# Designs tried in a protein design chat: VH-VL binders against Cytochrome c oxidase assembly factor 8 (COA8). Part 17

Target 1, 167 residues: Cytochrome c oxidase assembly factor 8 (COA8), of Homo sapiens (Human) (q96il0)
Amino acid sequence: APERGAERRDTAPSGVSRFCPPRKSCHDWIGPPDKYSNLRPVHFYIPENESPLEQKLRKLRQETQEWNQQFWANQNLTFSKEKEEFIHSRLKTKGLGLRTESGQKATLNAEEMADFYKEFLSKNFQKHMYYNRDWYKRNFAITFFMGKVALERIWNKLKQKQKKRSN

## First folded at step 15 (VH-VL)

Design ng1 (from nf6 with light chain G30Y)
Fold by ESMFold2, fold request of step 19:
Structure ng1 (fold): chain C 167 residues (1-167), chain A 122 residues (1-122), chain B 111 residues (1-111)
Amino acid sequence: as target 1 above (167 residues)
Amino acid sequence: EVQLVESGGGLVQPGRSLRLSCAASGFTFEDYAMNWVRQAPGKGLEWVSGISWNSGDISYADSVQGRFTISRDNGKNSLYLQMNSLRAEDTALYFCAKDSRFFLGQGHFDVWGQGTMVTVSS
Amino acid sequence: QSELTQPRSVSGSPGQSVTISCTGSSSNIYAGYDVHWYQQHPGKAPKLLISGNSERPSGVPDRFSGSKSGNTASLTISGLQAEDEADYYCQSYDWSLEGWVFGTGTDVTVL
């Protein structure tokens, strides 16, 4: 795949992909990977008779998706920026130019790049520990509310069945 | 009308304690993270502490860590700040602020109270 | 204590534009966290002015605009009016502190 060019944002944008599902759909949809985060967003269906509990679950899921998309978009951008800065710094120290004589981007060999990957992982270890902790906290809340919605729907179905038998 | 009303401020000696309260109305309190922000007289804003919608995530500024405790009661639509071991540097107007999100870290503070004054002097 | 850096004061005549910068660090703005802006008139509580770097909430005049690039965010007030005389604070999240950080504040004076 060719390089997209010099266009880039200095920070990752907020928000989720703008994929549009079919206009007449009663289901959540999974869209294409977002170009900054590489995550596939869920496009949530909002039913006409959404209960307050269902609404809260949907809002929790939407916020968590936005949070996750933003985190990985930021990490991907930071990784790319720091990788290029590392390569440029090492080439400068070696007295080499940023491009080869053929015009290709100059780079470092696999052993040299291993130093970058190790440094990046070490530097971001605590940040990723916080992300993992927060991810589990968010998903515990979502799972709990999924259970509550399931029970609400069973209750409503049983209540409707009882009314049919009484009539 | 969405509003936040702080209370519990006053004059205290160093080393003593105060408890601040924030009463929320006009919105679904349990759906939002909440924060305390303080402003010393003539100075800028300083974030103090935040708490997620379900109290599952709590964070403190380094300057108050171990001395202050944030809590909430979603049944009473109330946010609290227990301030122990108070110091002169804690003297400030304390604001209650509504977060736009359930969890800490990505929201903004869309509603603020008028603040309650805490003065710590010997 | 971690703070975002803002100029201490900025001034302009009515109708002119002023821009307030907000510079962060590797654990907040440079790490990609959004910048929010608040306006505070003397003796009053802060009010949200810009969220998400550039989003203007309902009721905020469209002469207020925000942007972010790299480690710096900017608030621009175009068509400066007397009521814009206030203190302005930027805010971002800091992952290393697991908390919010405010800017040092900027006093805007209308001449």
Scores: ipSAE 0.716, ipTM 0.884, lowest interface PAE 0.9, mean pLDDT 87
Fold by ESMFold2, fold request of step 19:
Structure ng1 (fold): chain C 167 residues (1-167), chain A 122 residues (1-122), chain B 111 residues (1-111)
Amino acid sequence: as target 1 above (167 residues)
Amino acid sequence: EVQLVESGGGLVQPGRSLRLSCAASGFTFEDYAMNWVRQAPGKGLEWVSGISWNSGDISYADSVQGRFTISRDNGKNSLYLQMNSLRAEDTALYFCAKDSRFFLGQGHFDVWGQGTMVTVSS
Amino acid sequence: QSELTQPRSVSGSPGQSVTISCTGSSSNIYAGYDVHWYQQHPGKAPKLLISGNSERPSGVPDRFSGSKSGNTASLTISGLQAEDEADYYCQSYDWSLEGWVFGTGTDVTVL
């Protein structure tokens, strides 16, 4: 009846953190770095009287966080997979085994590894250009709604001051 | 009830234009990206175009790039596809599909319309 | 233009299990993008069956399951029933095309 753990190694998990903020907190929390993406997730506070603008801002931020964490989790896994494939391919071409005589994992020297890093960066250049463009599109929308929420809160504060003065 | 209703399909000659509409109801239309997907008779599904919640992110399949224009009117809960320079290979049933996300590229299509038929022939 | 590769057809008797494969490329499934599955009965619109490789939406029976490993995703229908006779499509995002890619489609027949 034991669960099979080995079947997860080629798939990035959807969950980002097991950190659980205090249930009574009225603040957003920043959790520990996610194992796969190395990004720190924000755990968003949802107030009982959240306005429609506040809700949309929170949803935009949540989606962008999930998108960003998925991208970097996938990039980290791809980097690791392609690095090992490169090492194994070059060792095979040189007629060497995957382990040294001492049992340590065989690797390539710094000059040989530089070829991998150059190839990886060149191969992924366009992908990262699209990521950067999309990141800015998302953050422009978020910044716009942060401004709208700020104005809404100022307006509500002014209405409350006017109400208090009239009693 | 969450639904998408496509309209504007019909029979047109090659080289002509046609405009498809998709009316959305039962959900907050402005919070989701939207997509067009087509299916030629007896063939599989082909993604055509997508547009983000705020129209700031738009993408097209290579087969329609430069000929089709996707747009939306969040005030009318409506999605549009302007199809110019139509070709026989554009003949298909065109579906409107709701994305699960604000932006393109990460979501899935959780609600589909029934489609509107476009036939391009002389 | 790119499509995800699926077998053209799969058949099974009622109660049997069938598995549909979906093979992508270095710019979609191999790059780590999720695979979604849709079911389409004749004359009807596609319906979401599996999202995020393995997530079942509300109302989808337990007999449908999905997985992804490397450049291949799989949809498994356990305990095949007559109403499962339909076309099935996988879907993924392709970063190099900046768009969605559907599979070639699989016709599931219940014998």
Scores: ipSAE 0.716, ipTM 0.880, lowest interface PAE 0.9, mean pLDDT 87
Fold by OpenDDE, fold request of step 19:
Structure ng1 (fold): chain C 167 residues (1-167), chain A 122 residues (1-122), chain B 111 residues (1-111)
Amino acid sequence: as target 1 above (167 residues)
Amino acid sequence: EVQLVESGGGLVQPGRSLRLSCAASGFTFEDYAMNWVRQAPGKGLEWVSGISWNSGDISYADSVQGRFTISRDNGKNSLYLQMNSLRAEDTALYFCAKDSRFFLGQGHFDVWGQGTMVTVSS
Amino acid sequence: QSELTQPRSVSGSPGQSVTISCTGSSSNIYAGYDVHWYQQHPGKAPKLLISGNSERPSGVPDRFSGSKSGNTASLTISGLQAEDEADYYCQSYDWSLEGWVFGTGTDVTVL
């Protein structure tokens, strides 16, 4: 039976963290680091009586989390790919094979790798600047909505106390 | 039902201005980024401009940068495109397109209007 | 504007399978941004066909499938039907342009 070659899904699977928080938990949970992004996902708690404002905050947080996960997963994949291509290209230029005489993977020296890192960082500088800008914008919006939700919760607690005093 | 309805298209001379409007219904308008896409007669789709849910992010295609202005009124569930210094190459059917996300660049266009025709001719 | 590259036209007989390619650049598909596909019939607005490289919205037949590898995305139409005659556009986000880019479009004809 011919071994069906595992088609390497080069797409970072939407890393649904297999981590399931306890069903009875009323708190957000932090999962283990994602294998592609190396970011720890947050599993957001959904209250039974979630307000529209709380729901919007949760959705903003979820979307921003997904954005971060996708960005870093893709960036890490691109980095790994370009690093491997760089190593292969340099070895080929040197007339060296991909494996040493001992059968180990051939490596480049620290100076050659430093050149790769410098070039990669330079090439991706603008992308990182845009990421940082957008990261601040998103988190500012989230923080603003966190404040709104906090105020709403305070107001609702005060109304409930007044109603209990009137009865 | 989720619906987008474009208006404000028409015949204009080069160098003139036109304002397009898109009325949204059937969804929470303030939770989604919005876009304008155009299609010249017998040509492909061209993205024109996008605006995030809170107008915090705005982007334009190079072809319209400095001439067009995208804006939104979340209280009126409306998207706008102010087009200044119109050129013959701006002649197209202009679609309003709803993004699936709050912010630009992360979603897809899940709802489209029927479009409004803009003709720029001498 | 950096358009995504598509074949101008693809044709097939009823029941055949056809594939449309979409090739991007280092600032969009290669950078890991998702590819979306739209179907447009003559005189109609575009309709979302595939999102997130391979996800089918509700109401889209299973004969439509999307994939992505490297710098190229593909839309496959299996069991081609007369109703599939339309223009197809791929879409991705370009981080360097800070905007959306569409493919050049592919005219699918059923022979």
Scores: ipSAE 0.870, ipTM 0.952, lowest interface PAE 0.5, mean pLDDT 93
Fold by OpenDDE, look of step 17:
Parts: structure tokens; sequence; C-alpha cells
Structure ng1 (fold): chain C 167 residues (1-167), chain A 122 residues (1-122), chain B 111 residues (1-111)
């Protein structure tokens, strides 16, 4: 009996999109949607004279992006697995095979699938609430630091103008 | 060198309070979440509490919820654990642990202190 | 469950390979949270051994490897050495508890 190769369950590799922006770019780049999270990654620009505040802002944005990517990659994987298990369980209960006579993957009707979606949403409701809460906390922190960086840049520009007037 | 040093442990009676401190050095303290982990004598590791870099997120284990308070002073590079209503079950070596991330739940504990012993006995 | 499940003890001879399992629940490992591993020698603080399921920090020997499948993570120690005798703990984050969870710990003995 041929040993059914253990399907390497593709653990969502933490693979940051290998999209490399051009080295001479002075702006943030948006990559294609990630295959697991379906979120578009942002490659953050690093200025040559990055201030400590700018660096902290960039790190906060990067960590938050990674957090979002990981959350949705895992959520999508869990959804896909549970959906498949639900379909298989329901087909088995109906005495139906996993494939139709035409060799196509057997599917459930829209009403049966609605039960799955309702159950899935109910089960994951608290998880989504926590995600939303944390999302707001993270983005509030980022927005606050964006304000600080903006003020720092204004102040630095004013100092430079004063120095040019004094010379 | 990156270092964490715990202090404030000792012998206390049940129902009393104790405050632990952790002094951090060798890294930007305000850029990382911090945690307390305890280990009872001859037992495994138990996570106690965590605090985010800006104290915006705080969490506790159920075993200490309502009794312990985690706090931090980023200006002093210090982490604290106020322990109230101490019980015999709180007897443990308490470790300060640095998270690798700003926020809780995504990092790992990359730096540990040597621990401070808390003994709760009548 | 407030803890990840590990075997109590694992033993092997020098040069052998041993594997420690870490089983979680739907709110931690199965939910896709990363598993980290720590080594603790007697009377010492825990040391990070593996991060992010399989990543080795600098200074950790190549004989240590981590993997994750479904609800179970595994730490493999290949070429077991006397210095590997220690307690090993897995760790993950539990979203339902909003906190970190450790494994029950595994005592590794070198025979």
Amino acid sequence: as target 1 above (167 residues)
Amino acid sequence: EVQLVESGGGLVQPGRSLRLSCAASGFTFEDYAMNWVRQAPGKGLEWVSGISWNSGDISYADSVQGRFTISRDNGKNSLYLQMNSLRAEDTALYFCAKDSRFFLGQGHFDVWGQGTMVTVSS
Amino acid sequence: QSELTQPRSVSGSPGQSVTISCTGSSSNIYAGYDVHWYQQHPGKAPKLLISGNSERPSGVPDRFSGSKSGNTASLTISGLQAEDEADYYCQSYDWSLEGWVFGTGTDVTVL
C-alpha cells in the first residue's frame, strides 16, 4: 500500500513578501496581497538621517503590520480548515461521498453553508472583539507618534530657516 | 550588556503585601513589553502578568487577578509587581522577563533576570 | 486549559535524538500562535532556545530544532549531549486568556 505522503500542512510561513522596493525609493511601497492573510504588506522607507522618534514610529508600524498579517493568516487558515471539516461531516451524515459522480468536489447548499458561517462567526466573536480592541490601541499609538514626528519635522525646519537667516 | 535584576523578595505572612522591582539595563526599556513569571519550588514556569511598552495593555493570570498589580516606570527603566493578599500558593521564585516586542502576545522572552524569592508562610 | 501539555520526562543516550511534544488548545497553538521553547538548568533562569516555532537565537546549537503541526509543537534534540540535561518548557500565547501559557515542562535526562 503506497504510504500516503503526509500532506505537509503548509504552516503559514512568516514569509514577509519578498517584494523588495527599488533601493533609490524615498517612499513607502505597497506589495501585492499576501497569499495567506490577503493583506498588502507595506515596505517602510528608512531615511538616511532617521531620528529616534521616526525610528520608533517605523518599528511600531512594522510590528503592527506583522501582527495584522499573522492574525489574518491564521484566521483564514482556521476558517478554511473548519469549513472543510464541516463540509466533510455534513456530506458523511447525508451518506454522500466527497466527490460527485462527475468527479467534482461535492459541495453543500447555501442554506447549509449559512449554518457554518453563523456558527463560525459566533465561535470567533470574542476573538474578533479582542482583535478590534487591540487594533485601535496599536493605531492610536501609531497616530500619536505620527503627530510627534510631524512636530519634530516642523521644529527642525524652523531651526534651519533661523540658521540660514543668521548667516 | 542586556540585564534584568529583580529585588524585593522575602519572607511574608499570608494576607500581607510585597512589592517586587526589576531594574533593566543595556537596552531601550520603553520599546518592549515586560512580564513577570514565577516558579514554585520544584515546579514549572507560570506566567503571572504582562505590561506593554506604554502600559496601555496589562494582563494577569487568573491565579493573581485582582490581587497583583503590574506597573512600569520607563524613566527609571524599572518594572514593578505589587502583590497584595498574598497566599501560600504565591511562594515562588519571581522572574522578570523581557519581551521581544512592544505589545503583548506576539513576541518571546529573550532576556530573563535571575529571580527574587518570595516565601509566604505563617 | 491554563497549560500546554508536555511529557514529564524524556531520556536518551549520548548521540541519540530525543523529541519533546507540546500540545495546546484551540485558543493558542491551534489558533496559529507561535510556540517558543526555553531551556532551564537547575538553579538557573530559563534561556530562550527556539523562537517562532523554529528559529534559533544566536549561540543555540544546530542540534536543537523546533517544528509545529496542527495543535502540537515539537522540540527535537539531535546528538544528545550531557550538557543538554535540563528542564524544557514550551510557551505560546492564548487569546482567550489574554496571556502567555507555559508547558508543564519536560525533564530531559542523558543516560
Scores: ipSAE 0.840, ipTM 0.938, lowest interface PAE 0.6, mean pLDDT 92

Design ng21 (from nf6 with heavy chain Q106S)
Fold by ESMFold2, fold request of step 19:
Structure ng21 (fold): chain C 167 residues (1-167), chain A 122 residues (1-122), chain B 111 residues (1-111)
Amino acid sequence: as target 1 above (167 residues)
Amino acid sequence: EVQLVESGGGLVQPGRSLRLSCAASGFTFEDYAMNWVRQAPGKGLEWVSGISWNSGDISYADSVQGRFTISRDNGKNSLYLQMNSLRAEDTALYFCAKDSRFFLGSGHFDVWGQGTMVTVSS
Amino acid sequence: QSELTQPRSVSGSPGQSVTISCTGSSSNIGAGYDVHWYQQHPGKAPKLLISGNSERPSGVPDRFSGSKSGNTASLTISGLQAEDEADYYCQSYDWSLEGWVFGTGTDVTVL
């Protein structure tokens, strides 16, 4: 993306193309869904005067976003691959082709697909339980530091009011 | 310069204990997960244990679970491995390794110490 | 213990290319986890060579490259030099073990 016009952007442009937050924005931005994970990435604002505490919070959030994006990108690919393998295997067992008479991909009915969904959930149960546990561990750390940043900002505002009253 | 320095290795009899230390310098120790990796003489690398930046997440290899305890002191920039009920199979050079991430499982080991030798024999 | 499978050794003449394979399972590489590569010279600590399947850290020559497909990752050393003679280890995360796994190691010899 060219740097032209970054300072004059005060709102997100229409989303026809790749989202590019305004360079002078003071806010995090939520972009369109990632093609592979289907999660919307946060485009983090890095303030000029970011405190060490604010920096740590941002890094924790960035790392967690990357971890979450990668997990769901991998799960979506695995789901799609195993779904197609299941369909192919069941069609082959029935002696059917991979295409219908019209040339469309052959599929299985809803009852047959229920077997796939049950198998997939059973196979991935433990992995998803570990993911949920890890997600909560990360989220609780982030929330704790959000609280610390909030207190730091309140304290800084109180110090500025105290200085103005002492003039 | 980023450095990791292991210490506390030595010769011990089976069933005894040792405590390994790793002193870290040149980086913000409290922002990274840390790991122990061992290498038996003439053998390959084996991950032993890892601990997240805040000690809130700890994992062990099955071979050491229940016998080894990883810990860290962010105030002293130090990582520890308490090794109890030592076996001959625990004989190895033990490395301290810096993770690239806060939490376990999504990073890589970008800085390694030189290792401290642990020998378990009768 | 689970390990990622690597060839015991590979060799090549100076200037040649060698490729080291690293094969895992459905709970590690096959689950989509990244593969990292480490180089270890005799008597030395391991050094990060490739992270995230294909990324070279600063100071690693561009003759080292990595890739991953399915359950298998590959490290390629193009234009072998004498200093590349070392042991090489792959590494991935295993969700079922909740831990890191290393490959069995490959001894690279420069003839």
Scores: ipSAE 0.719, ipTM 0.883, lowest interface PAE 0.9, mean pLDDT 87
Fold by ESMFold2, look of step 17:
Structure ng21 (fold): chain C 167 residues (1-167), chain A 122 residues (1-122), chain B 111 residues (1-111)
Amino acid sequence: as target 1 above (167 residues)
Amino acid sequence: EVQLVESGGGLVQPGRSLRLSCAASGFTFEDYAMNWVRQAPGKGLEWVSGISWNSGDISYADSVQGRFTISRDNGKNSLYLQMNSLRAEDTALYFCAKDSRFFLGSGHFDVWGQGTMVTVSS
Amino acid sequence: QSELTQPRSVSGSPGQSVTISCTGSSSNIGAGYDVHWYQQHPGKAPKLLISGNSERPSGVPDRFSGSKSGNTASLTISGLQAEDEADYYCQSYDWSLEGWVFGTGTDVTVL
């Protein structure tokens, strides 16, 4: 089953976000799992005084979320389509119909289905390697800018502390 | 106004090198992936190479792999293509194209330059 | 040059509709990647016409529409006008090539 989590935040429950930017203006909202990608979307808050660094970080995160949602939505559809094709092909080879006598969809036992899972993973190996590499490249950039935003916040606090002592 | 201006094209002999430049203005260059696309006379479009916003992701068409090198200087709002070991089949109008995204593969080309002509001939 | 197949040419009279097909493979359009369309008038640079299969940028007339199904995308020009006479290219990303692929191009003639 292609349930690869691309980002560590994709399992949060609806309502309360555990991610909060350095300033107390965080109102990101985590939605329910998307029907096709099975990932929970983050609805990013745009604070009133967003700095250029904060804006770039948010845009990087938004783009990566959209990319990730698209990848897993497409991969889940491919998995479902190829699974049905595999089952139909094997049932035809066994001389069986697509439905049982009770009217339910015919299926294969766990050992027969293991062949499908192995073949699917093998067929998609290179695509997933490229996805993982790209995921890391995107998340390295995001992590780097999270650090830059954190340093920006520290610097701003030090400036405010210096101004208070001068008064 | 968003603008891309290519330069560095010319007539060269096979086996020689050229360096193309693309100057960007009117947008935050450092936030977007950039691409080179070429068009041989009377032919269609062929993607040549792309580079992510931070140069951390670079890709080449098979036809130019190992001979061409894409690079960018975000401080100068400039994109470059170093073309080595040029061949007759590299003869084309070379376009600079702005991607809509930071990284390769998930956007589209929303701004194009007018192109610079490269002719490889004896 | 490219892996996306388009008809070489398409023609129509003013006011008619024409449709340009763009057929890819399981590593590009068939893998679910978006299809983008570009218009190129003679001697000019390409211009974005449709992004994300069906989205029109600002300034693109609503007579241009796009769709995608399976390995095939389509660009439809309804109410064909003289200024629509140009070359049209589709584009998709290809994960196996790790790069962009363009269609072979379609010359649209207004009769």
Scores: ipSAE 0.715, ipTM 0.880, lowest interface PAE 0.9, mean pLDDT 87
Fold by OpenDDE, fold request of step 19:
Structure ng21 (fold): chain C 167 residues (1-167), chain A 122 residues (1-122), chain B 111 residues (1-111)
Amino acid sequence: as target 1 above (167 residues)
Amino acid sequence: EVQLVESGGGLVQPGRSLRLSCAASGFTFEDYAMNWVRQAPGKGLEWVSGISWNSGDISYADSVQGRFTISRDNGKNSLYLQMNSLRAEDTALYFCAKDSRFFLGSGHFDVWGQGTMVTVSS
Amino acid sequence: QSELTQPRSVSGSPGQSVTISCTGSSSNIGAGYDVHWYQQHPGKAPKLLISGNSERPSGVPDRFSGSKSGNTASLTISGLQAEDEADYYCQSYDWSLEGWVFGTGTDVTVL
């Protein structure tokens, strides 16, 4: 009897996007969509002379990105799992096998799947509300710090121009 | 060295109030969420409250909701827990715990204080 | 339930391997939140042992390992030492409570 390889349910590895930006780039890069979250990760540029304010902004952005990646990766996994369980349960109730006579994975019709989607959305409504709330809070903080960093950069440029005029 | 030092614990009667303080040193206090965790004598750890780096997010355990207030002063590198309407069940060693992240729920507790004992007794 | 479920006690002889389970719900571990582990010796503050399901902080021996599957996390102590006698707590975040939850704790005894 072939040992049914226990499909190690791949806990979504924190899929560090294998995308490596060019070494000489001075810009943020957007990677391909993550296979679990479907979100495109941003690779943040780190300046050689990063200010404390820039560093804090970068860290806030990084943490928020990781939070988003983790949330959607887990949500998508949960969705996929519950969808499969729903399909299996409904097929079983109908007295149908998990595979068609042609060997294809048995599926439910659009109406039956609509019931699943409604139930899933209803069940996860509160979770999504919390996520949305927190998403706005995080992004508001980031936006505020982006403004601060922009002002700091302007000020630093003005100081440099003044020093060059004095010499 | 990264350190947390709790203070303000003591013996109080039921219904009274107490304010705990936690002094942080050795790290950028304003970059991390902070938490209070308590441990009743001979019992396990219980999370009490958490506050984000900028105080934008505050959460409480149901057991202390409406009675306790967490706050922070980033200028003083200090965390506070105002405890009102104290009950016998609030008797515990209260730990200050540093989160590894800015926001609640995304990190872990990487630094702990030694705790301050709160005893609520008649 | 607002607590993660752990065995009350686990015992082993020096050099043996012991495993502590931590079972959560669909609102914490089952929702995909990371599990962290803490060690607490008698009369001492808790110390971070494992973060992010399996990551070991600096200074934590390699005999400690963490894993997570479904709604359950596990801490394994390989090559049990006398100094490993302590209480162990798992921790996760619960989105429904908007707060951290600890495990019930496990007393590890070295025989």
Scores: ipSAE 0.872, ipTM 0.952, lowest interface PAE 0.5, mean pLDDT 93
Fold by OpenDDE, look of step 17:
Structure ng21 (fold): chain C 167 residues (1-167), chain A 122 residues (1-122), chain B 111 residues (1-111)
Amino acid sequence: as target 1 above (167 residues)
Amino acid sequence: EVQLVESGGGLVQPGRSLRLSCAASGFTFEDYAMNWVRQAPGKGLEWVSGISWNSGDISYADSVQGRFTISRDNGKNSLYLQMNSLRAEDTALYFCAKDSRFFLGSGHFDVWGQGTMVTVSS
Amino acid sequence: QSELTQPRSVSGSPGQSVTISCTGSSSNIGAGYDVHWYQQHPGKAPKLLISGNSERPSGVPDRFSGSKSGNTASLTISGLQAEDEADYYCQSYDWSLEGWVFGTGTDVTVL
């Protein structure tokens, strides 16, 4: 009996995109889309003289990015799985095989797939509402701290200009 | 050293109120979500409530919803749990637990206090 | 269900391997939320053993390992030692409850 290879269910590795920006970069870098979340990761620049406020902003952005990556990676996996199960169930109900006579993967028509999409959206409506709420809360906090950091930078530049005029 | 110290536990009658406190030290308190977890004598762990770093997000277990209030004072590095309308079922050791993240739901509990005992008895 | 399901007890001899399962639902482990594991000795506070399904904090021996598949997570203790006798709890986040959920706990006994 051929050992049915245990399909390694590709658990979305919590793997931070292996994209490493150049060490000498003074800017944030945007990586390619992640294969699971389809979101483009951002590698945040760390200044040599990072202020505590800048550090907190960076950490908030990093955590929010990781949260978004994890949410969409898992959501996409769930969607793909449920879609495949739906297709298989419908084909079975129709007495159709999983493959056509030409050996191609059997598919459902657009109307049948519309039923799946409606059901999926209905089922996940509350989850998406919570996600959206939390997304706004996180981004509001980030935006607030971006404003604080901007003010701090302006103030520091003004102090430096005053010191240069006094000498 | 990172430390959490709970206080305010004691013996109370049903229907009374009690306020627990947790004093945090050794880390930037305002950068982490905080939680209360309880353990009834000889029972498992039960999550009670959580609060985000800026108090923007607060959540409760169904068992305490409407009776308990979690709050924090970042200036005092302190977490609080106001417990109202106490019941016999609320008898437990109450732990303060530090989250590894700013927001609820994305971290883990990396630091625990020793707990404070709450006994609700007639 | 407000709790993750664990076996009540697991036992093994010194040097053996034991595995503790943690079964959740589509709103927690099955939704892709990470599973964390805690060890609790009698009269002590819980200690983090595994974070993010499989990550070991500093100071946790390599004989502790975590895995996750579908709605089930597992903690494996290889080379069981007398000091491993404790209660073990899994934890995950549940989006439908907007809160953390713990497992029912597993008592590990070293025979």
Scores: ipSAE 0.854, ipTM 0.944, lowest interface PAE 0.6, mean pLDDT 92

